# Designs tried in a protein design chat: VHH binders against Probable E3 ubiquitin-protein ligase HECTD4 (HECTD4). Part 9

Target 1, 370 residues: Probable E3 ubiquitin-protein ligase HECTD4 (HECTD4), of Homo sapiens (Human) (q9y4d8r3627to3996)
Amino acid sequence: SGGDPTYAFNIRFTGEEVHGTSGSFRHFLWQVCKELQSSSLSLLLLCPSSAVNKNKGKYILTPSPITYGEEQLLHFLGQLLGIAIRADVPLPLDLLPSFWKTLVGEPLDPEQDLQEADILTYNYVKKFESINDETELEALCAEIASQHLATESPDSPNKPCCRFTYLTMTGEEVELCSRGRHILVAWENKDIYAAAIRSLRLRELQNVECVTAVRAGLGSIIPLQLLTMLSPLEMELRTCGLPYINLEFLKAHTMYQVGLMETDQHIEFFWGALEMFTQEELCKFIKFACNQERIPFTCPCKDGGPDTAHVPPYPMKIAPPDGTAGSPDSRYIRVETCMFMIKLPQYSSLEIMLEKLRCAIHYREDPLSG

## First folded at step 1 (VHH)

Design r08 (framework vhh_rezetamig_d1)
Fold by ESMFold2-Fast, scan of step 1:
Structure r08 (fold): chain B 370 residues (1-370), chain A 120 residues (1-120)
Amino acid sequence: as target 1 above (370 residues)
Amino acid sequence: QLQLQESGPGLVKPSETLSLTCTVSGDSISSSSHYWGWIRQPPGKGLEWIGHIYYSGSTYYNPSLENRVTISVDTSKNQFSLKLSSVTAADTAVYYCARTGDWRSYMDVRGQGTLVTVSS
């Protein structure tokens, strides 16, 4: 990528001869969103829960303070969201519900939103809230300090202790309150300490300063009064599409190639196996099938395939395997990701179908089977 | 950058009045686009809105606290203040001063917070 995304956006928007729904415009928006969610920019941060496989691959806005360059990137993100709404082009952004809640002006749930974003901090806070006496608190503080989670006490230089400080989501130590570096956690204030950590994390997750910059960018494209009419989920739907895989919806819009029917035995096994999948497994299946984690509303192959962005959803296709070599049960599932097409062998049982589908979703790259 | 800083006593006796001041730097309270106010976090509870003030003197208070709360603004010092009367142990919390474009729902910026303990 060559420079500031805000600059790139302005060049692309100004240079775009056919504004709106062209394939090159969709590709540009999706490419920029991939860069925003990459490690090349610090604008978006993987949520802390992602590190322990909770809300894996979900992002939050990097917490303040905001530099001038970051403010321009946040404004640009807001413009992208506005363009997505106005042009009806979904963006591949995987942001936590807390972002969408704050964007539309809804309060965060201090239990649920904290658990979803940072389960480790949630558990840490709950430990302090569950303490029954002063001796347990001293033991907990000593345990935490031994794990390099607390600062060294100036009044007890050889004993680690907990202070009114905590790590931000970006790993920086901050004071939980004014002069917090000089306030020790004690039995009388342990619940206030727990509440202060919860407040810090919720403030970071809400990230009002950054969301205000995003709202400013959004407001340059659409009337902000529109946000008062949308729920957080509706806002996400209008900008990014559905965040979950609805199997009944997928099944209802699936197309069967010549000679295949939904009632065919191996196709019944296919849907039966997918019904046994978790949402995580279904997302992996969709990623395997079309290189996206959400059911596509546009053709995944924008340069070689038809553009169906206005036909919701873009249909998954089930086709027979290429060639006739060997037993069906010995073959692997192959896909044409650009066309959202599954080349499905006539597996003889539900058990074999489930095994082959699980093999496919855990497949990294196999030159013989890819 | 806009910064808010709370100041006031960390310990208040029951039945007395809690007085806190917020000093604003990097922006002017006399801005007509924002409300300025107070929010608190009691131990084991969520954030509780206390009240907001517009630079003109118009105030909005949490109904559960309105008979005990006074918020005032001093535009000449670029400060605003909270007075909470007849305090009890239930008023023990971290107190934050804040700016918002919408006096009840959207908090743009918060101070670092100040720990207030109500104890005899």
Scores: ipSAE 0.000, ipTM 0.250, lowest interface PAE 18.6, mean pLDDT 76

Design r09 (framework vhh_rezetamig_d1)
Fold by ESMFold2-Fast, scan of step 1:
Structure r09 (fold): chain B 370 residues (1-370), chain A 121 residues (1-121)
Amino acid sequence: as target 1 above (370 residues)
Amino acid sequence: QLQLQESGPGLVKPSETLSLTCTVSGGSISSGGYYWGWIRQPPGKGLEWIGHIFHSGSTYYNPSLENRVTISVDTSKNQFSLKLSSVTAADTAVYYCARSYNEGLYRFDYRGQGTLVTVSS
């Protein structure tokens, strides 16, 4: 690393060709992004769910008060995102969808986004919402007493009660409402307590102050009006050029030939089978389908230079097979790679679909067979 | 002296339902404010939490598994059970039943010896 990353970035960018595939420039950006994700800078924090193997290796912006130095690094992160869009150089950043939603101005989903970021707090909240008995509430408060989150009831010495306080994602105890440290969690207010904890985590995940600094940096490189045209998913792909196949993004941009519906049984088997694929298998599938290992943003049969890039991505198409010879289950998947088109037989089960897709990706790799 | 013991089939076919039972001895499921749950360890991977049940019957599931998981408790037999539907090869793992006194860190104070469940045809 060495020096201020923002200063180093400005010097490096000025010296590089925008359309040149410079390995040294790409390596520099890779190193900078890894430093930004390092614990040494505390700018990005592994999401709490990562500790229990959910969204392992995914980061959020640290929900701490912004210092001058942190504001400069967030501004620099925004500039890096702008360069990724402008120069076709993807960044190796592993940020949760909540970051991308907030960046483009989309609200967070209070169920899904909380589960993705902090499954432990989500489950804690659900326990309080699901309690149907006062003795069950007392037992739950007793269990959390070992974490110093419960206090002794003043009218029953040895029956601990929780207060309207909770830990931030950085481990500081805060009041969930005015005078929260003086308000006991009771049967009458347990749902309000649960809702307050949920609200705290969602505010921390949005981290509007930090995202505003990122947007300022981004706006110094590209027109911010472009953000009004992009989904969170599109923004992520345009900036990070994911080394992984994003199956939901592929599905969202897939087109079906007239007469086929996404809800058709064999189409549901198709997506179900791909959900069972490893990332290596998904990369092989995309290579089988369009002769390249990443989701295409240009027509596969043309020069893929920056001037031919498309938003949205070039769509995958699903069509029925040519002809009707034999049972559907005996047929193989055929593709037209230059059009990103899959000719998909009406297979009778998920297991057959999975078998045929794996057959297609494995035998396509055989240099001795066609 | 609390002891937990898993029981159930060691082999399950793909798309079928995996059913495991945990028998608790040396203590009662209905006493104390303890959570009773299931965790698993696939070959070569770390521990994955499946879900917990409170003695009242209230259940809390891993969101990645919640549409396939059912945990139930039978206080008369001092047992609790796991049902995992629509299994695939990815569900092959050593399954453990466990007791926890808090959820903040999923701290288990007792666990069974584990039972290997292989999903194959």
Scores: ipSAE 0.000, ipTM 0.080, lowest interface PAE 26.1, mean pLDDT 76

Design r10 (framework vhh_rezetamig_d1)
Fold by ESMFold2-Fast, scan of step 1:
Structure r10 (fold): chain B 370 residues (1-370), chain A 119 residues (1-119)
Amino acid sequence: as target 1 above (370 residues)
Amino acid sequence: QLQLQESGPGLVKPSETLSLTCTVSGGSISTSSYYWGWIRQPPGKGLEWIGHIYYSGTTYYNPSLENRVTISVDTSKNQFSLKLSSVTAADTAVYYCARDYGGKPFDYRGQGTLVTVSS
């Protein structure tokens, strides 16, 4: 009873967000989530599909034996999820649906979840399942053996030749069954081999040990019963926000700084340019504007409104630029990500606005980001 | 040209399930650029968003309706459907199916179908 510093720290942050409108608290949560998604902590791993531009930038929990220190970080992640729910502050975490399914206790889909997480392993498994000719199997095994001797490629699966072994997502070779390294893949066992690889990857993706630690941390902040009542999508929405960008919803909840109006010409160009964006471009825009790929929200839809989603607790703000140097058309868009604020130059045309917005979202780093 | 057309019963009894289908023509539902959804307008009131679905089957529902709403997609028929359970007189409205493109949630919608909840 009394004295867990992590729990006491969490209570303090929740208390500071009495009205859910602190920029410093939001900035802290975003920085912590950025660190958790960094390679330095090894807590989260970019999904293998990301290497081949499928679910790019999406993470999974690292499927490795955890140390006590790593268990404490996972417990802390769970507490952050609880804080997000209680304080109505979404976290900028880009986790695959498989994480949310496991967290709420739903089984993984062996087709869909494997394909989303590791398309290379999925395709490898499907090759063995689809072969109806013994000669074709021998050709596939010869090709795999040839690949094993080749120089590693970031897009190539790092798999050994045709034995009952496979690499874990962390690069460790494991036996798929007892004495697996001494069992050759043959016509009689190819489907068992395919099923064993699928089972291994799904077990790693589910990562029950790590999710249990996250669940324990979450349970210290919210009632555990809540986890059994929420769908995976509802859990994700309550912690991280909408996984797509609804521009009309964003526009309806945007605030304009004193002296600016929605009807101002450059603001009309701004919305007109965003209307020309694809969903991928809109996600990049939100990432540029608030350092997450989702519109921040947790509140129910406004009563009597035509709103298509929840009212965001932290609306996007449009402000004028801080300086007057040079022509407006020569300036770049600046943002303050922790406040979801855009400092928008008075560009003279829709074409210039579109060009500047696309430049901002396609740059690796925004040179003027606050 | 893209067209959306609602179909389903115009009269539903209280406590029963409302079932509507939207048939899409002139364009494919199997697209990564759009969501497909349902909105309604009760007599004398504004539009209310019910929910929408991505061609992959991922759904998003209005929280006030989520316990009663199911939206599904059939890409082979180029159709998507709405089921609303435990209906009451408050569910009486004109129901529209609609296409959602990030910037314009209702850029294309059907003609609307009147659904009356009455004994």
Scores: ipSAE 0.000, ipTM 0.121, lowest interface PAE 19.9, mean pLDDT 75

Design y01 (framework vhh_7yz9_2)
Fold by ESMFold2-Fast, scan of step 1:
Structure y01 (fold): chain B 370 residues (1-370), chain A 121 residues (1-121)
Amino acid sequence: as target 1 above (370 residues)
Amino acid sequence: QWQLVESGGGLVQAGGSLRLSCTASGRTFSSYAMGWYRQTAGNEREWVAFITSGGSTTYADSVKGRFTISRDNAKNTVYLQMNSLKPEDTAVYYCAADRGYSYGPYEYDYWGQGTPVTVSS
């Protein structure tokens, strides 16, 4: 529902060359989100899992004390979320589910949210939790020491050990408890050590201080009581669009250019090939097709374009290739990303279609326009 | 909103026993760790016992062998069984939990109001 579309609170950058209200607003939203996800502001960090290609490109709010200026930017982010809801215009933000859960007041899942955000810390914690033998604990401490993550025991200078310390997501060593640097991990306290690390990471992910600033900004635009009615997924949907690629939903809203039918053999091969894709591959496909990792609810053009927000989503269009020279099977898929338009050759088999689509999503250069 | 309510404190003779209870209301109790602290006038709070969500326990050296911490997740309650009490155990006892998923023995965001324990000679 989203009520009335509005650009009453449209904010323009000083010196904007294009004076259209809706185009300037979309350009502003894109630039702000790009800047927020840049290293220059330090408001958002790539999640630790991203470093090992899990949740690649997904961000978290920086888990450190915030300055007044950073607090103002987080407050402004909250205002943007509110404006996105009221105007039905999605924000190009790639935040982990832990952000949305905390924003609506839902607790984090100690298993799933830790695993998604920091798989290395999750695995480290699980190693200590799964040990049922004191000899295995000694072996684990020796393994960790070989990776420079442990110190020698004062009682046994040649025996490696762990202490009640761990690294923050920003790389600082902290004590997990008072005098933690002087407390050895032992059989009696290994589960408490594991739990303390889990707690540290979940507190950093929850980041109550930063989320409070975002919530304050949001509350200046919409009634905060609405948050009690929204799930984390609904909040993300209303602000950033669908976090996953629903192939059935995409297919239902796809448009075919004059002369093409959904039942055409090569179009059936197209959908059949996409059905074989993982969610990761589908996200790459959407990025190839419209330069976004989510199904767009507005025109994907970054520097303007139509002002219309779509509910249902902005439709993907399938068109024939620009030229007819050569065999269809020798051609590659081309796209008009600003239009969410795919120029699809009339490939002769599912196998060829699948191979060409895989080639497209693993292509290292920008998509070629027709 | 998360609240901790303590009970079971009182006056007891040296060598006696008391059982403290702390009931949590609000979010999912079973996934959180709980701790007990005590404080005497003019001194900082000192940690005495800690229990993880899985039931693993640890104790301060001053109470080892005398105190037992336990939990009942169905009742959202954590207990501190205090045996062989000494006059030096006289303090206000606080239940501690972290809304932000604290599992460590020293760092908590949420505290009960405290329950006084007095051990006479």
Scores: ipSAE 0.000, ipTM 0.247, lowest interface PAE 14.2, mean pLDDT 76

Design y02 (framework vhh_7yz9_2)
Fold by ESMFold2-Fast, scan of step 1:
Structure y02 (fold): chain B 370 residues (1-370), chain A 121 residues (1-121)
Amino acid sequence: as target 1 above (370 residues)
Amino acid sequence: QWQLVESGGGLVQAGGSLRLSCTASGFTVSSNYMGWYRQTAGNEREWVAFIYSGGSTTYADSVKGRFTISRDNAKNTVYLQMNSLKPEDTAVYYCARVSLRYFDWSPFDYWGQGTPVTVSS
């Protein structure tokens, strides 16, 4: 029958055996990260706020009891994070700050982290916390009871309503406390009810069991004592790079091959076209140019500067195109991904440059499907 | 780095009062669920009082009406005001950041080292 996910991802990664700067290796890491964030593995869950266009496309670890196979995938995720740190290769993982906080051992913010992850539950909790009138509470409970009745199965008339129960992020009804199914929400306990829901969601976001497996994988590649030296943001930057492409920074650190000048007309068109890109298009451009969707974070290597800046490990290079045949406008952009090198034709206009760049970033080169 | 530093414990006569303080470092008390617990030798830790991020408070039945939990966000400190103390209140009192303690144990819960309170009859 089908392959066990544990077997499919039983990859022998030791930090000592990984030579990690090749384009093929970066492409492999990109593919793996996209697969981990796909619905096919159920390892990562799109955050509930994403359904209402808040933190769109951001993930959390799926908060459910883990199988042996899922534990091995989480261990593997930890190994990937360790490899990213050691090889300075950013992973295109879109995880909420709550993941990074839990990974480094920081507590979650019960206001901000809940709001970012699950705005609907946050608003529900705030309704109960903000009620200062018993009549308003009765009205809210009646509204909830009406909605529950509307969705209730005709075959299940004894389902609890306005009780100390709530749905998990995976849709399972759970008791918020011992015998919660038998405890009614009332004026005297409404704040406890709100706090219980918040605690449930924060427990799911923290996801201690899954993070423990990730930490075990991470610890097989790097010393876990490193986590005590990093903030959650620093950990994210070390593993996933900057969450945005800073075009000014990229431009400032770009190298031009001998004979090319930044002021050359086609190079001015190149930067002008990239200025017209959305962040999504810039990420696709970086993926096209070097098999990464993000610019890596690198610490300053030398003391003495008043400014500390992020320097890409791979300065982008612009080179002339291979060969001399035909009109420049008829040629396509070529790249050497392992060297972060763009072989750029002398296109005659900004419009043609923009067209060719957009063509390049939407072209999917698949060497396995040839 | 995080820590909880407790103070204010000591010896007091029955009917007296004490105020316990708990100063947090490395995280913000107003953004977390904070609680006071107590433990007597040979017994499990007993919940005493809880303060939620929104400011709501709850108390164990044994201390309700006698103890008051509060916080000072500017000082990042949680207090437990204990009035009408009884010999039965004799215990080591612990401050905790309690993200999950109300319902379950969490390895990411943070505890102070405790402050002893002795109530003489």
Scores: ipSAE 0.000, ipTM 0.109, lowest interface PAE 21.5, mean pLDDT 75

Design y03 (framework vhh_7yz9_2)
Fold by ESMFold2-Fast, scan of step 1:
Structure y03 (fold): chain B 370 residues (1-370), chain A 118 residues (1-118)
Amino acid sequence: as target 1 above (370 residues)
Amino acid sequence: QWQLVESGGGLVQAGGSLRLSCTASGSIFSINAMGWYRQTAGNEREWVAFITRGGSTTYADSVKGRFTISRDNAKNTVYLQMNSLKPEDTAVYYCAAGRTWGSSYDYWGQGTPVTVSS
């Protein structure tokens, strides 16, 4: 019984009383989400496309089957998503759109979602679909043999050929159909082979068993009927914030301490330097500034539950430095992550501003909230 | 495609117990998610309890501590043990099964009535 479930859970879970904009609470959630996305738990996998620099750093849920312990961790992930919605505290999770689609009950796109998650398997499937004659199939079999995916053919023992098997995303060999280990890929069945591989990968991406465990956890915090009212992107926005850093959006919602103006020279240098940043550098900047890799969507609600419009993001604040004497150009940028507040020295040039910002985002130790 | 058959409903006095069963049939594959909903006259169906293939459970606050959901994966059967029944638990109880929540693969049973007298 008792009070708001999110507040009670947060106290029991973190061991501290949290109201509103606590940096300790945000840092704890960041650490928990990073641990869930770590290789040590094997709960989430970097998507295969990440290996060839497509959707770099984006994760998928490890495909079924799962252990009871892993199911409990997925249930916990669901509870974290529920807390994010109820408390308006975004989570630093880098999950592919296929996760969000499955979570809200939307079907996967067999072309787009496969390309985004596993471009190598997508290209492999397309090679079989595009073959125009048997000689081309023989050439493809030779190429596959060089990748150690082919077996000796009974019809031609000196000619490598594939069977109706494929590797799961976790590296296990599975049969694509009954007796698949005994069925050779041939001219007559190459399209069936391609379709079977596509179906395998889409089932792994959908990962119904794992997503069901996440939904069970989510349902302990919010009514699951709410999921039927959200698009996949809206669900991601409510839980993790926008998947990219929109600098114009950030700038439009930035607040300046009394005495500072957006037109001040060093503030113009600040925005000018950020305009030169890549998306990766902007994500590092946001992490430096608020301990999250995405722009915060809303402030944490002190009383729990979303009772305000969630259209504006949580505003970044720019303040002058605390009173250390000396040249402004010799100082480093300080932040209060719990407030999304930047204490910005009056640097004398764009070049110095850019240098100091890049120094801040590439510093190997997390900044202390103060 | 799945068919769900429910059993175990009936009339019971307040403080009594009932056990509902629901078996999913029509496919050789195990269904991943199974659960129970209930509907009172004039209202939409409301969620009661949910169970995953691995045994993780969620319960509506109104039934937490009184109802227990369990399943037999080999039989694709889900059970709802209802203890300490109250008049407000009177409803038609529906079994639901699906691969994902809200997906086109979700299936519903015909419903089994439960009446709790004071």
Scores: ipSAE 0.000, ipTM 0.118, lowest interface PAE 21.7, mean pLDDT 75

Design y04 (framework vhh_7yz9_2)
Fold by ESMFold2-Fast, scan of step 1:
Structure y04 (fold): chain B 370 residues (1-370), chain A 122 residues (1-122)
Amino acid sequence: as target 1 above (370 residues)
Amino acid sequence: QWQLVESGGGLVQAGGSLRLSCTASGFTFSRYAMGWYRQTAGNEREWVAFISSGGSTTYADSVKGRFTISRDNAKNTVYLQMNSLKPEDTAVYYCTADLYGKGSYPRDFDYWGQGTPVTVSS
């Protein structure tokens, strides 16, 4: 057994954790995270890709200059992340992988992270990189000018041109280099222009100033050397749960009630239909099935159970529908969200299964009467 | 149900070596990251070394180059080989198990041993 000093330390820390795992405290953390991701605070910004339905609803730290009040909110965000780790309470935060990479000290991928965060800027940069001759560059400048994105050349007021300037993610024009407003994009410098835009966006995504404030808050709750032991995905998992729905993982951890087998025809239609879902549709399906937007992180199984770190608190269960009246194809999918249980009618085709699943996730969160 | 049992502590002269062992039971050892912490009288617990389920290791700056953490999944045991011991290494050493490799604050669902004392004389 532990001595008095060890016992005193552990009981105080245990008291803090027990309080942190209560339902009321978990609900408080949920409300705070929703507020941080709302338009009422300038702390988080929807990523630019979200505006064109890529990574819809995913946030980044706002790349605007930080005020003292915003620094305190970022510090508080860091404390929330530390509390989530220490108390093992997942937070409903929808942050891009670039945030988690920067938080743990990993460099951003200039292709992948830019594409995920700002697909429009990524495509813009790629257009300039792919130009093979000066005539093609002039055509691109004319196209940009038709969208009111290019300035007129001072040497030819009627000829569209681009300058070494670009819009920040907050919509402000900045110079890409010293005197950039006076430098025209030309055949000789187009690759430098493209590289400068990429560099600007990656610096905004990395957002060292804001991440430093978050790390300071995190460091007040957990030792920062912990971050050297975690991958970005592991850090997100331990704070927020899995960022995506892994269908193979979900299938591997699904249980079937008496009389049902994974190989049953309607069960095969069920998995086939889910394979056709986008990640957004799969997230809506999980919310429909268990009232959570992610597959939650879970404690290790007791009694020698499954060796999986990411099993939901209750594994997904598939059950037959209540009653036998009427055609199976006329019934709706019902769920018991507290049990992570789906009452699945024996639909006659993949097409009907897909239609009913999409109906459930788009129009109802509650089970429909069958 | 779960248990971590540390052994191998004792008295050693400065410059000497000790090998600590921690044997686990009641959970699937191979899935857990394992770590060593130490605590001196009047001070908080200090992280020493960590080994992931995959075998990746990390060390506190004070022990780098002197201590080596290793594991034997067949024996459900994690080891801490301590070389070139200094009087400052005198502490009670604690073994910990964590499914996700925290190497950080103790929690109710993290598994902790009772500790094994190590005394390094000058």
Scores: ipSAE 0.000, ipTM 0.113, lowest interface PAE 17.8, mean pLDDT 74

Design y05 (framework vhh_7yz9_2)
Fold by ESMFold2-Fast, scan of step 1:
Structure y05 (fold): chain B 370 residues (1-370), chain A 120 residues (1-120)
Amino acid sequence: as target 1 above (370 residues)
Amino acid sequence: QWQLVESGGGLVQAGGSLRLSCTASGLTFSSYTMGWYRQTAGNEREWVAFIYSGGTTTYADSVKGRFTISRDNAKNTVYLQMNSLKPEDTAVYYCAAKPFGSSWYEYDYWGQGTPVTVSS
């Protein structure tokens, strides 16, 4: 139970300053990050908003008392973030902005960060804050009772009443204040009740104890003074890349090989086809093109000619296909993932371009190995 | 605040023609991909046609050769010319807009819809 594979991998990885085979190293980091985001480790929790399609698939650090083993996994997460910065390899971690804010020492926004993380609790809090009279409060308590959130008053079974308790994000009922289980929500204290729930969720999201362990791990790899110079977004960009595939950003940082222009018809079809992709399809495209699920902040390959020293970071390259045999429409798209290079045939229509791109990203076998 | 307003729907006999218009406000129209969708009662909205900011067009197989999408950036308007209409084209037609570089399924600008009824 104390010798889980993730911890063993951390010992091996940090003990070895391995700078070989960048693709293998990136794949290893990708697999570890996917495992950290799995339900099996309980280190990360899908944010409550994800259940109602807000920030779908976004995680927070699990807000629970940390054991020594959990502290070691959080320290390892910090080391991974540091390695991502040093090696310039983005991690496929889907963490809410609240994590990045706390990591760099920025306070959470009690309106925005609560909405992003837990829209249901946000709405619950807002209902209590918006109540204008005692009759409305009684009606709200009755509505909550129908949702199995309120208990019957001990003094009146026909008048449901809330107490100064709430569920943690891990599902435990806690007292919002001393003896909260014995304090009924009433007109005089409803705003205090709402504020207490908000404070509970914001403390859980901030999760200072867990973030401290992550910072300790990060500090073993990079100077923590760097965090004082980065915004939360800049920190996320340096470690994970953009949280979604921004096609405009990708297009703006795309380089065309000599003889190709962005106004060439087949290149216009290429961008038009990508514009038709879902975010899931764009993530698959980026994985196909550079073996990463996020747009890298810097070019994946640092080895290059003298011209690469003057190229903007994260340049996707579009090149003509290898060889000239046969019709362009009969060819498949080829890539060089280490160079983030697409070898793109001069397809005759948007429909053919879209078909070939979808073929490439949905092919079950790795298209680079075939 | 953004708004898309559709017009030009109505009743038409099979084999007839209709021209739908959609006027946008609150958007930098020339940079947006514009599209038409349709929905019949009890069914999901289905895509009909797109026109990209550069003028490239694409069509659903069911309407190819019969429908033509076009745009007038000076008037902030997108058009759908529907020819050789069939009873199965009967639907509420919706105008949609998405910024260049975003996923096509993430249309966040929709009109209220305009009904089209094609009689046999």
Scores: ipSAE 0.000, ipTM 0.183, lowest interface PAE 18.7, mean pLDDT 76

